# VHH binders against 2-(3-amino-3-carboxypropyl)histidine synthase (dph2), part 2

Target 1, 340 residues: 2-(3-amino-3-carboxypropyl)histidine synthase (dph2), of Methanocaldococcus jannaschii (q57907)
Amino acid sequence: MLFKTIFYQKLQKKVTTLFNLETERVIREIENLNKNNPKVIFQAPEGLKLKVEKEIEKIKQYFKQKNINIEIYLWGNTCFGACDLIDNHVKNLNVDLIIHYGHEKLSYANPEIKTLFIPAYHIFNKDEEEKILNDIKNFIEKHKSGGKKVAIATTIQYKKLLKDFNPSIILGCRGEVKEGDVILFVGTGRFHPLMIAYKYQKEVFIYNPLSKCFDKISEEEINKFIKKRILAISKLLLNKPKKVGVVLSTKKGQCRKRVFDEIIKLLEENDVNYLPILVDNISPDILFYDVDCYIIVACPRIVLDDYILYKKPIYTPEEFKLFLKNSFKYKFDEIKEDDF

## First folded at step 8 (VHH; framework vhh_7n9e_1)

Design s21 (from b1 with S104A)
Fold by ESMFold2-Fast, scan of step 8:
Structure s21 (fold): chain B 340 residues (1-340), chain A 119 residues (1-119)
Amino acid sequence: as target 1 above (340 residues)
Amino acid sequence: DVQLVESGGGLVQAGGSLRLSCAASGFTFSSYAMYWGRQAPGKGREWVSGINSGGYSTAYASSVKGRFTISRDNAKNTLYLQMNNLKPEDTALYYCAREYLEDAWRDYWGQGTQVTVSS
């Protein structure tokens, strides 16, 4: 206990990262394996990999001092979300524990290898916390005075900070928000608040906890985004596809087999030739087939954020259904429990 | 390869002014919110001011509100901090930062520019 306490004090003094990697909890879980030679894999999003590399070095030193011969691996491939479960990929390594950074466990994606999820909450100093909470409280009070209930939405990084506001946690490619007259999205980026604004047809304000600026999703930017996707779908009408690639991710949290089967059935009913393609990771370099376009059955953000990077057009299942129906009422593709 | 390079710091007497600049490269500057932080010797990092991607929304720490002005020039990929009526307690290393997007976890900070305010 004493050595552990001293080690944690040393780690805290040298921590320059803005994220709580919960080093004590990680060490405790490894110790709980009660092995002299535990085998552990560390998995992290690209932006955390270098920080996690430093964590691995510190953890190795800790166990070396304990005369425990820990075998540590860093998962080298990309990790885009809590849906990136690697247990099926590493079953031959006989690992005891996977440490998964940057996310909480998804209810519909159960790992077969013991996995510890470390959310990596953003750490704000006391003055910043006070300002953020005061800014949000003042926003809520102002709208409450106008007779409007504010629903708070945020991402995992800010969940701990906002716990007293009962926030809806937005996960990767899914935006479910509790009832409210107005939504305040607390976070960075514009994709989630834009999707929520369109989905719920409500005013969405943004509070950015890093810049501490308020902003708002405009009707203009919603319309601009939707029109851009409708234009991409309309191109299928101008140059009708003779053959499409239907790409299904085999990752446990992204293997939306029901959605894949539904799309295949629709293609068959509409006499569209297709190539079913199973992939682990979806990237531009793997989509080189003799097809006119691809339907991506995986995380929708692959299409919505990165379509420009691909040599051929790519579409979400919902987007391709709009083409088949000759409909322009846009619907975002979202991962749901019943998709699997 | 994201780079943020601060300049404009120096020694100034109390009541004086300085204008800090942050030259950004390696990313689409106009798509990211930016902010300034500072750290005085023996103290923790203090958030100073922020600005949204479009430049029309700004925020300030209470200690600098009314004295400092943040701005940006998206055509020049440059962030600014105009500091007026400087006080000895404003002495610190000032650094600019780019927000990380919710799925990126990749924080970017400049190396900082030193501001020293004498009486």
Scores: ipSAE 0.788, ipTM 0.937, lowest interface PAE 0.8, mean pLDDT 87

Design s22 (from b1 with S104N)
Fold by ESMFold2-Fast, scan of step 8:
Structure s22 (fold): chain B 340 residues (1-340), chain A 119 residues (1-119)
Amino acid sequence: as target 1 above (340 residues)
Amino acid sequence: DVQLVESGGGLVQAGGSLRLSCAASGFTFSSYAMYWGRQAPGKGREWVSGINSGGYSTAYASSVKGRFTISRDNAKNTLYLQMNNLKPEDTALYYCAREYLEDNWRDYWGQGTQVTVSS
């Protein structure tokens, strides 16, 4: 009977990628609050939420054994990345500490409540680490032999593994890459390397540490993406909007008030009627107003990844400025320190 | 909803061959890199092989290089692993996986298909 139960439990165990959630560091920071009843909120991106749920159970059990009455909450709403700070939303709960998984602190977004940022680095076994590092070293050496300097760009999940390559750390809404003749993006997905290729006008290669395979951003792929956005902007010229919704996120890391004010001023100067809308989270179901389109002053990825989900056209501030200037030299909207 | 369903495992004698398949649904298969992992009883998970979205770049763990071949059919939304000259140490539960995107951390693995190699 016991053998059958153990076997059944093993077969039911869902296989997942391992991330370093730094359990010991989290426990230490909670202990450092020096309270018998600490109040802690755990915040995580969607793909980490179930892993963080298990962490919460472990941490609750640890403090129960220490006779410390910890009050833990999991933040249930979607996390949009490093720019998604919740401290103002939970001020009335008298929270002592927020644990923010999957991100590092942004310089322009300072939490009012003490927040611990846990990057959640990808855990590779020794054989995988050796292969990844050797693949990258071989790529660099091959291009160096061809007279080309390689700049390395990556995302937070791989920062620790790639430390010795001095990588540029890229965010979906902002990316700066160090000088090089070609760029090697080490990571997953195509948005970050496509944005970098367009921004720097450099050849961008991809090394995917999960598949251990190389790829490249093509000129065709860049042109296809840019043309789709230019066509969306061109629709505004065919039917000039009578009224636009200007949506500002109130989340501390996304409340780009300077950009919002700039867009309002431009609309007034061009005699375009508008409705200013404040929201905490932007989703299709809340944009039901009597307007022709929306300008989204928040994370640009909301427009670029999800525009097809919305009933009415949505644009980044940069895209709408192209319409007002009657210009079609595309520019990606990026969150900057002076946006706030 | 994203689904990955493996098939093709079974019992085989040392020196034999098996072909694993992974049927993908709920996403644009041709846009994602894919890979295979395996886990033997009492062992940690081992990365086995990977393939890029276009199918022209492949990679293999040293333990399987020259014996295993990864491939994909983007028209059929299917990932394959051809396993030749199987050894008892290849005995494991074999999983297919899709790359997670760095901005959402959504991690997708199949349920696995058992491969047992007799001596």
Scores: ipSAE 0.799, ipTM 0.938, lowest interface PAE 0.8, mean pLDDT 87

Design s24 (from b1 with D103E S104P)
Fold by ESMFold2-Fast, scan of step 8:
Structure s24 (fold): chain B 340 residues (1-340), chain A 119 residues (1-119)
Amino acid sequence: as target 1 above (340 residues)
Amino acid sequence: DVQLVESGGGLVQAGGSLRLSCAASGFTFSSYAMYWGRQAPGKGREWVSGINSGGYSTAYASSVKGRFTISRDNAKNTLYLQMNNLKPEDTALYYCAREYLEEPWRDYWGQGTQVTVSS
């Protein structure tokens, strides 16, 4: 048993990124149901599932001590964010509460089953937090000394850490940034800062809170990305599509029915035949239809990140509109409240 | 499948040096910022050093600044940490890590390499 004990101790001590799963708030909301047998579903993105499994164990133990017979389910299918509301899938289970990890509630996606959204803010230790805040303050001060106002943009995971900087929160493919001469994106990856740089025609710097390094979006990087998408659109000019698949996601946060209706109307006006396709989750293996290409009415990142995985060309609604209107000023597709 | 394999740890006397390596596979190494963290016995995780994807921007924790140097070889898919003037307080399991992109919550940490500094 010594080997087993050492092995389990080592597994429990495995270094992992810490996220605030707000255990106390989750317990409070379950208690507020005022039931001796509450039914609760836990939903989490893939990267949080194992952490949420541990949360479920803690919560079960807590309610066992209170002689409350809690019935907990973990949603086993893939989940990508706040757009993945599962209430329609679980209507027959008579669930009292859904705990949705990894994002804040979307204003345009209202769940039918009571849902608690837990953003899962990144937890930095005191020394890391101090360094991150000082690095950002020094960046802001340096630019203020040069007469430039810095606007801060970030993602939900860093919102609480950066609240004193009044940041603009970038959500997936929707990014509105407050006024500034220079933008500092605080986060990981290059897609969001690249999109912001193009959209606002402003200098965008990156501060990565994990590496604690600064970087910058170059004009060359923007041009390379845009040229690649323009080339994909240009293929429609060379091989004019006779039939297009128009794919609409049924996810409440992605079911952009107004955008879908607009693109259908434009196809009809241009005498382009089409196949409307409803899907819950969009993947390469489900797009096998007899069409020349697909217009993806869903999260634009499906097109922009994953187009190489698809057998046939895929486009955002904005990209396809550029082709139909013979306009080549590129515009990123963004999910807006009035899309639904 | 993302794999990060650390090596180069061992037992060293105070004032000595060690060079840690992290062999990366399963992703385009040159597209990701990388960093080193450590966890000492009885303590929580501590961020040690970071480097951007291009290798031209680096950062260090105050406790190691001036003594440690992070670097990367994108052609070899390898991350390095040169540790000089080691102190007993540097004794820890050292992990290399890859940034998560827009899909936060996924941990891309290696299994670690043990560094023990005797006084």
Scores: ipSAE 0.776, ipTM 0.932, lowest interface PAE 0.9, mean pLDDT 86

Design s25 (from b1 with D103G S104D)
Fold by ESMFold2-Fast, scan of step 8:
Structure s25 (fold): chain B 340 residues (1-340), chain A 119 residues (1-119)
Amino acid sequence: as target 1 above (340 residues)
Amino acid sequence: DVQLVESGGGLVQAGGSLRLSCAASGFTFSSYAMYWGRQAPGKGREWVSGINSGGYSTAYASSVKGRFTISRDNAKNTLYLQMNNLKPEDTALYYCAREYLEGDWRDYWGQGTQVTVSS
């Protein structure tokens, strides 16, 4: 045990990464397959792919020294969250294990192929960790002195660091925040805190653990985002679609068949012609059909983050329903267990 | 593609000043929080200072607070670090970094600019 621990410590020290890729745990899970020729797929979001490539090299070297002929594949496509399960895409490869980086297992998305989820927690040095925790404690105490309860929301990468604050973990567009008078979002980017501010109608502050800066979501920022999406929806009224493409992802964690069926029914009830399209990965280059726009039944962030990259308008199911109802009360599309 | 290029380092006497610049390209600079880190020989990376995307919120490591000032010019896609009252312990390779966003996780670091403070 001691020698194995020393080996893993040396392996870890050679990798200058911001993320804990849990190399020891990955190796252990592969060893637990108890096979001479295990088949393993490594899946990672874009920013972790090069780091995971180095992990694959280390893992191959480790098993080569043990005379185990490991067959490793890196999944070439990326995903926006834990909802991107590839089981059905790799069924014919007889895979023993999938290593899924950057995410935690979702309760509504159970893989058929054994999958190990590696959250890739951010590793802060001691000085950074102390500063982050003290900054957050001071924020909470200041608001408590003003009679306000602070609810902490964060993403999976900071879950362990923030454990003592009992945080709500935000996953993609789906986020439930525990009760509080104000919300402190601990994380990067503005999408999650903006969505939370709109959803709960509460003040949302941001603490960015990388820059160590505080910020706040303004009403102007919320209104600007919502107005842009409402404008995109209102364009459907000016140029009423004759035919729409309804795109359903075949990935197990994104195959929201109930939502797809609901949209098809609504299109039929409103006499809108449509083309049902099955895809595995959504990208601009595959949406070349003779339709006026697309309804994307998959991860909603495909629409909300990158709609400008698409040649034709794309909408979430909730956005297209607003057009059909002639409603301007915006609602974020969230992946729920009953969507499947 | 994405590039971060630091400049402005050099050799300076204790008590002196230097201004570092980081020229960013290949992404929408105004959408990302930025920060400065440093690494002295034989040490791990140390976070120095950060700034939000809009430039109105800043943070500093206790070791540099009151001596260093971070700023940005979003029209010029440039990040700055004004370093005053430099100490020998500030000797390090200084590099700028872009935050990663949840979902893409792409973290970018410049190659760094060397700062040497003589006693």
Scores: ipSAE 0.804, ipTM 0.945, lowest interface PAE 0.7, mean pLDDT 87

Design s3 (from b1 with L101M)
Fold by ESMFold2-Fast, scan of step 8:
Parts: sequence; structure tokens; C-alpha cells
Structure s3 (fold): chain B 340 residues (1-340), chain A 119 residues (1-119)
Amino acid sequence: as target 1 above (340 residues)
Amino acid sequence: DVQLVESGGGLVQAGGSLRLSCAASGFTFSSYAMYWGRQAPGKGREWVSGINSGGYSTAYASSVKGRFTISRDNAKNTLYLQMNNLKPEDTALYYCAREYMEDSWRDYWGQGTQVTVSS
């Protein structure tokens, strides 16, 4: 009895998290091109690519029924954020529309090819949504009773669910939070809540909508992270670099040319030899040059999350400036409109 | 190669107990929040319980609070769900899940382990 039940259940499809891929909106935007032969590229983060493959199948079937000869491509490289715009990479394909999943449009990154941004909001069932909203409301009311205003910060996946709380949306390389006495970060992971705790010098609580657990960023955790980066910077004082690789991403939205030019000027003024390196995608395998370390002029999370994966030391522009100024007052590197 | 493998399900009488295990591999288990979900016959998927990466914060669905206990052993890369005072309504396929990071969107669920509670 039980053995038959277990056996048949193992033949069912794998359970997966549901994200709103806005199929109807995507179809509408393709129809609005008013072409019998539209050319469309689909771009998605690694974790959404298989879901987007299924979307492509549905969309092809829809347009086949309409007798529209749609030409679809899936962008094969990884997409790390809304700053990962590919329009300059695909100009030779004469693309009509790019569908960009997992992101919202950034004010400083305007694509030249028409691009539709699909945030891919997390879909919770009714009971989960009710619990999440009640957990957050109860947190806010308890702090309000203590005379404390709570500022809500979240990431794109939860923006729609939390709209009534007027949340600050944290982007991969930026953390701007509205005024509050304490901050509640609603999301997964610890990088963003740690960064905002340090930046604002405020108490940061975490609510994880997947586990439905509360947590808090500790002073010890902040101090441990900052001390590790200060130690890495201090190694430059002990062994002054003779030659530095300065890496600039050519991706629109990451091509911080003004910051790159500023770093080059500072290296020249301090008599530090350098190699300027242009890349589209930054990985350990491509950084094999005869330099002592690298300054990464791109998304700062490449340095802060992945520095252990690299064979030679890597630094953000702000970190390298601390070395040049002989300063230990740590500052997170953040992408700004005037960086470009 | 990220894998989550559930075990410990079976047939049990009402009022009985079962302990579910989820063996994790292919990632740094201690860095991720984990949770259990279930799908019962004729019902949608239900979140059951969650635990943070350090194991010091837990949460439960109202339907199981006071009867179920979630725990983890980060040294053994294993997530547990101790289920006491089981009811026929707890009959479901139970799934282990790992949180996705906002920048990767990588979603990981196990294949599930069947729990059947007889009246």
C-alpha cells in the first residue's frame, strides 16, 4: 500500500518556486512591435533560465497560432543585475526587443534597444502571503509602541507584495533606505542588511519571507566583515604593489568610465604602474596577468562576495583609495549616476 | 551539484510521531536558511516550518505549531523535522527546500518523502 504510493509519487514533476514571469505582458509588448517577423532576445539570471526556456516555448506556440514568424534567442551568458545590459553586444542581430528577467530598469542605465524589464515577483500562496504580511505588521506595531519608526528595505522579488509598506528597493550594487529609527530588511541573504547596517549606523533586523524567520545583524558580524577588508587593504601597505591591473566592465550600466579614469589618474599621481583591462564578464579565469593585484571597476559585489575565489588580491576603487590615503575608515563602493 | 534528499516518512497512526531528515550536498549548508513544505491530497502546497542559517531562529505554520520541531546539524549538513501528535490532516508529501539568493534566483527543492497518518 505505502510502497505503491511512494513509487508513483516519485514519478511526478519536481516542485519549484513560482515567479511571476508576466507572460501576457511579454506577448503584448511583442505584438506592439507591429511586425510579422519580430526578433526578440530573452535574458535571465541563471536560476530563472530554465523557467524562461519554458516561457519561450509558450510564446513560440502563441505566435505560431497567430501566423507570426517570431525569431527568438536566449542570451546564453549569465545576467547578474539590471546593470547587465546587452544591447551593444547584439546590435549586429538587428534585434527589435530584449526581455530582461529578474530586474527593474535603473535610472542611470538606459538601453538603446527597446527593453522590457520583468521583475519576476515571487508568488506566495494565500496563507504564506497572509503570514508574511502579518509578521511584518506585528513587527512594525511592536516597534511603534516603543516609539520607533521602522523603515522597510527589500529586493525586487518582494516589492509588489510589500508595496503598502512603502519599501526602499535595494539593488545589487546600491543600498539607499528611507528614514527610520530601525530598519527591517525583508529578503534573503546577509550582504545587503550588513551593508545598510554599516552605512546608516542603524539597528537592522531581517525578515526572511521564505523561512519566515526573524534575524538581526550583530555588531560582531559587521566588525568581522570590515576587519577582513581592512586587513586585505593593509597588506598593500606591507607589500606596495609595483603594478596593478585596473579592470573595467564594458557592460552598459557597469561601465563606470569616470571612476576608471579617476583611478588611473590617482595611480599616475602616486607613481604606481598599471595595466588597464577591458572585460565584459569578470571571473577568476580571465585575471592571469603579471600584476600584483586588481582594482575592479564594475559591480562591487564581485570583490566583496567572491574575493576568495581569485588567485591574486582584488579591491574595489574605494578600498584602493583607502590604501593610497593611508586611511582605515572603511567605505562601501556603490554605483552612482555620475560614475559613468 | 546541489542535492536535497528527504527520508523518514512512512505510515503512522494518529497521535504517533515521525522524524524527517533532509541530507544536503553540493553547497555550504551553514550559509543558507532552510524550510519544509508539504502537499496534501486535494490541497495546494503549504509552507510548514523554517529555520535560519545558524539554527537559532525558527518559524512554524499555525497548523503545526506546538507539534512539530525544526532543527539542523550544520556539521552533518542535515535538516530535521520532528513531528509529534500526528493527525490525519498531516498526510502529505513533505519537501525540504533551500532559500534562493536574490542575485542567483537558484531554486532548490528535494523530491519529497511521503507521510501517511491513519485514523
Scores: ipSAE 0.781, ipTM 0.933, lowest interface PAE 0.8, mean pLDDT 87

Design s31 (from b1 with D103S S104G)
Fold by ESMFold2-Fast, scan of step 8:
Structure s31 (fold): chain B 340 residues (1-340), chain A 119 residues (1-119)
Amino acid sequence: as target 1 above (340 residues)
Amino acid sequence: DVQLVESGGGLVQAGGSLRLSCAASGFTFSSYAMYWGRQAPGKGREWVSGINSGGYSTAYASSVKGRFTISRDNAKNTLYLQMNNLKPEDTALYYCAREYLESGWRDYWGQGTQVTVSS
């Protein structure tokens, strides 16, 4: 009994957020391959990797009982979004299926290796669900009484919970919201609601389903963010770059070759020397070239969230275009279908 | 390394008060919403209270509203839960948590501090 007691104490000791990893759907999809030796890669964001490790253990045990010799790999590198497609990186392994956790498939990013996207819906207990839904209903009703239509925006983790509100689902670095007089972003963090507030020029409120608190994107917060990026762009006017690095991600969902080509053409038209750089993962450690700054043709959040970590200035394509046009009307870089 | 360390639990009689603290380290505390959860033996996890990053918005479960007060000191990287008029039903392991972000999904919970309310 001692060993079982210790095991159960260990399982109960560490509290974690619960996500629906859809174990049965994953198993069904692997079974549908109709192979005795299927090869499967599991890919997950950093915070889900340990949970996915437990899923792998369950799935291996299930297929062992079925006398199926499943070959499973966990993708060891970071996964930032649905745009992190790894099929061209694992081509030599003859993989049958990729399980991609934490995201839904992007319409413009089609994997060549069969990929199952598991959203990892947040699991709330019934009391939490009731509070969240009532808080949102009360918010909508209050604003409706004031003559204002509320548009709901959320991320994939809360899509199922919020289905009756017809929400706009924010995917990756792209924020498209249905029409409304005000927007309620239901989710965590401040990046998406700030981007949406600036983009649509609407009041954006936040409802955080974890803290169950309301918040609001202030005009001061928007101005502070925009001014900080405008100052970074203004540095290019004060110290005009002689040579820039143009970094293109080779990830299928981020390989925005049309945008890359457009930037190269603009640099040539403005007599700015450049170094084209191909990378799969963009990090400070790999950007040590003899250039004055970098233009990052990849996920915009690499620039907007992480620019402080880089030794040299980094810019989105839209930011660098503002410099070339001598314009200060800020525009967020968003990945679009016609970018590829 | 991100750490959340709870303290301030203990044995208290019904009607009494306790103040829980959660010391945060390894991240920019002032940028994240925080919350308290609890779990009593034989029961599921219950959300107790939440607070936004700036500390000006708070929320409470119906079971504790009017009795508990959540607060934070962003300069000291510390989250608090003031618990008044404690009931035997409040007996549980209390843990603090940081919101996860969709950009990394990193989920952080403390190890918890035990609160036992005698009748």
Scores: ipSAE 0.795, ipTM 0.939, lowest interface PAE 0.8, mean pLDDT 87

Design s33 (from b1 with E99Q)
Fold by ESMFold2-Fast, scan of step 8:
Structure s33 (fold): chain B 340 residues (1-340), chain A 119 residues (1-119)
Amino acid sequence: as target 1 above (340 residues)
Amino acid sequence: DVQLVESGGGLVQAGGSLRLSCAASGFTFSSYAMYWGRQAPGKGREWVSGINSGGYSTAYASSVKGRFTISRDNAKNTLYLQMNNLKPEDTALYYCARQYLEDSWRDYWGQGTQVTVSS
């Protein structure tokens, strides 16, 4: 494969993938290391791994033609976001650069190895971009005519497309939205808009940029989700736990030590025995201990999305606090800078 | 395993009609917005039409608006595209696609069904 061939493949406007992996920027950053033998690790979410594998092939061919002996590794374990920093795992490899796909850098999680964050923005052609922007503009104008200000919320994939609307960027398990009378969530999932609707107690509409269709979060949908979690918490009142596993992720972006310490203190104050468990990745396979339930001090979505996969009940720190306070006013667990 | 299988394509004369189907399996179909795309020889993929999870919101590309109708049957896990007043310019491989969830990053496209419109 010649450099010209790679260049032509890149220049052809044949959208066979959904995401901009910024091949040129990755190559430039590797070149900027000014080494004849650079060592680079590529890290990506599961849905991007096969696309990143193709990027690695292109990049290897590019540097081969430049007479640069690049050593490339693909990180084989899953990546859930910018919080999954791998520098502690690869210290012995003397890596020069990590390429981290799918997110922007978190302010509270500083990598020790030089890391380039590639957001992987969704690629739309000009006609699609015009339609999306016009659909959103028309939504805003319609509500403005009714005397209501629209706040725009979105995820990293659509941040660049929506920049002129000054959107609130929803990150993983944290949702902060700027002021508005109604909220338009621009995105493809229902978790974030549901969380935002509950948190702000405002109407949340959804615009899906892939289907180019509108939707809305209903009160029924919110109530169904909240009732399911309240029922799980209520089980703790009926059968008080004698021993609880408190699971803390050791990942820099998930090691919420202050939250962990707070929960331990609360358990001690309420005379509940506990087992502190340190793990890198949390999965059903590793939670086999003789405890009544687990409190997951990591990404809250492990509890909220996957609780059915676990043999024993799992709870967020906020959910377990509701049990201890004998309260049914639900609060979503969100990762904050002061959690560390 | 997530699977999307398109059918209903074929050869038709200009002004004719075809109904495409997409059989979905391996996920809760009623929870996802769906859409149709197409790819003509030597061109990139073009978005054609979309539909939300509940089926009450639809969208169309300007090139097909008024001629194509998207619909879904959540009980049968099937997506449809009714194509009327077909033009030679509609000749393409048609494929259905599932929205990804915001944290999944997985794009799902079927293998496609060929539509050829003769003049």
Scores: ipSAE 0.744, ipTM 0.915, lowest interface PAE 1.0, mean pLDDT 87

Design s34 (from b1 with R98K)
Fold by ESMFold2-Fast, scan of step 8:
Structure s34 (fold): chain B 340 residues (1-340), chain A 119 residues (1-119)
Amino acid sequence: as target 1 above (340 residues)
Amino acid sequence: DVQLVESGGGLVQAGGSLRLSCAASGFTFSSYAMYWGRQAPGKGREWVSGINSGGYSTAYASSVKGRFTISRDNAKNTLYLQMNNLKPEDTALYYCAKEYLEDSWRDYWGQGTQVTVSS
């Protein structure tokens, strides 16, 4: 018992990370397998892979001292979020446990192999936590004085820090926010706060916990993004596609088969020829077919972040529906539980 | 291939001033929030100051507020930290850092520039 505490204190002094990889919880779950030769796969987003490599070394050393012959593998392919479940790829290797870093379990994606999800919460020192929490409290109080209720939205990295504010957790492109007059997005990047501002038609402020600075999503910024996507959709009106590739990811957690079937039905009803394409991972180099454009039925961020990397135009299902309906009322594609 | 290179550190007497620079490359500098941190011997890492992507919102740790000024030149891809009225307790390795996007998890920190303040 005391040894375990000393071991973790020693590791914390030698190796620090920005993210809580919950080494003790990982070790406990492996111990709970009650095996002398457990087989474990570690899966992590690209930015965590080198940190997880160090975790693997620490965990191997721990089990060596316990005379447990642990067999560990690191999943080497690119991984994006909780949507990338690998259990179907490795089921024949007789793996006992998958450790999935970077998110919490998705309700609509149940792995066949026992999987432990480690959110990798951002670690702030005491002074930083106090400043962040005070900055947010002051923002809320200032707006409350003006008669406005503030709804807090954040991503998984900051969920634990913000627990007392009852935040809405933004997951991938799914942005459901609790009721409020204004929204404070606590996090990094601009995609999620922009999507939320458009979706709810509310003023969205940003608090970046890394810089400790406030920012705001402007109406001009929203309009610029939306108009750029509308322009891409309008190109379909100028050059009506003769044949469309409809791409569905086969990855558990990304296989939005209901959405795929819906878009296929709409294409048939509108007499648009199509090629259904099943892929594991979606990338520019695998989309070489004789089609005019692609509809990507997977993570919407593939279209919204990376469309310029593709040789041919790519669209979300919602974007292509705008073309079919000759509508300019933009709607973000969001992954929902009933999509599967 | 994100690179952050700090410069401008050195030895200075208490009450003096130094200006640190951080040259950024490998990403669209104007799109990201930036910040400065420091680590003194025997102490943990301490956040010092931050600035948003547009350069109009800044923040400071209580220990440096009123003495340090963070700024950026998006045309030159450079982050600055103007340090005035330096104190011996400001002695540390100073490093700049870029915000990571929630889906990338990639934290990028420079190697740092040493600041030593004599009493």
Scores: ipSAE 0.760, ipTM 0.924, lowest interface PAE 0.9, mean pLDDT 86

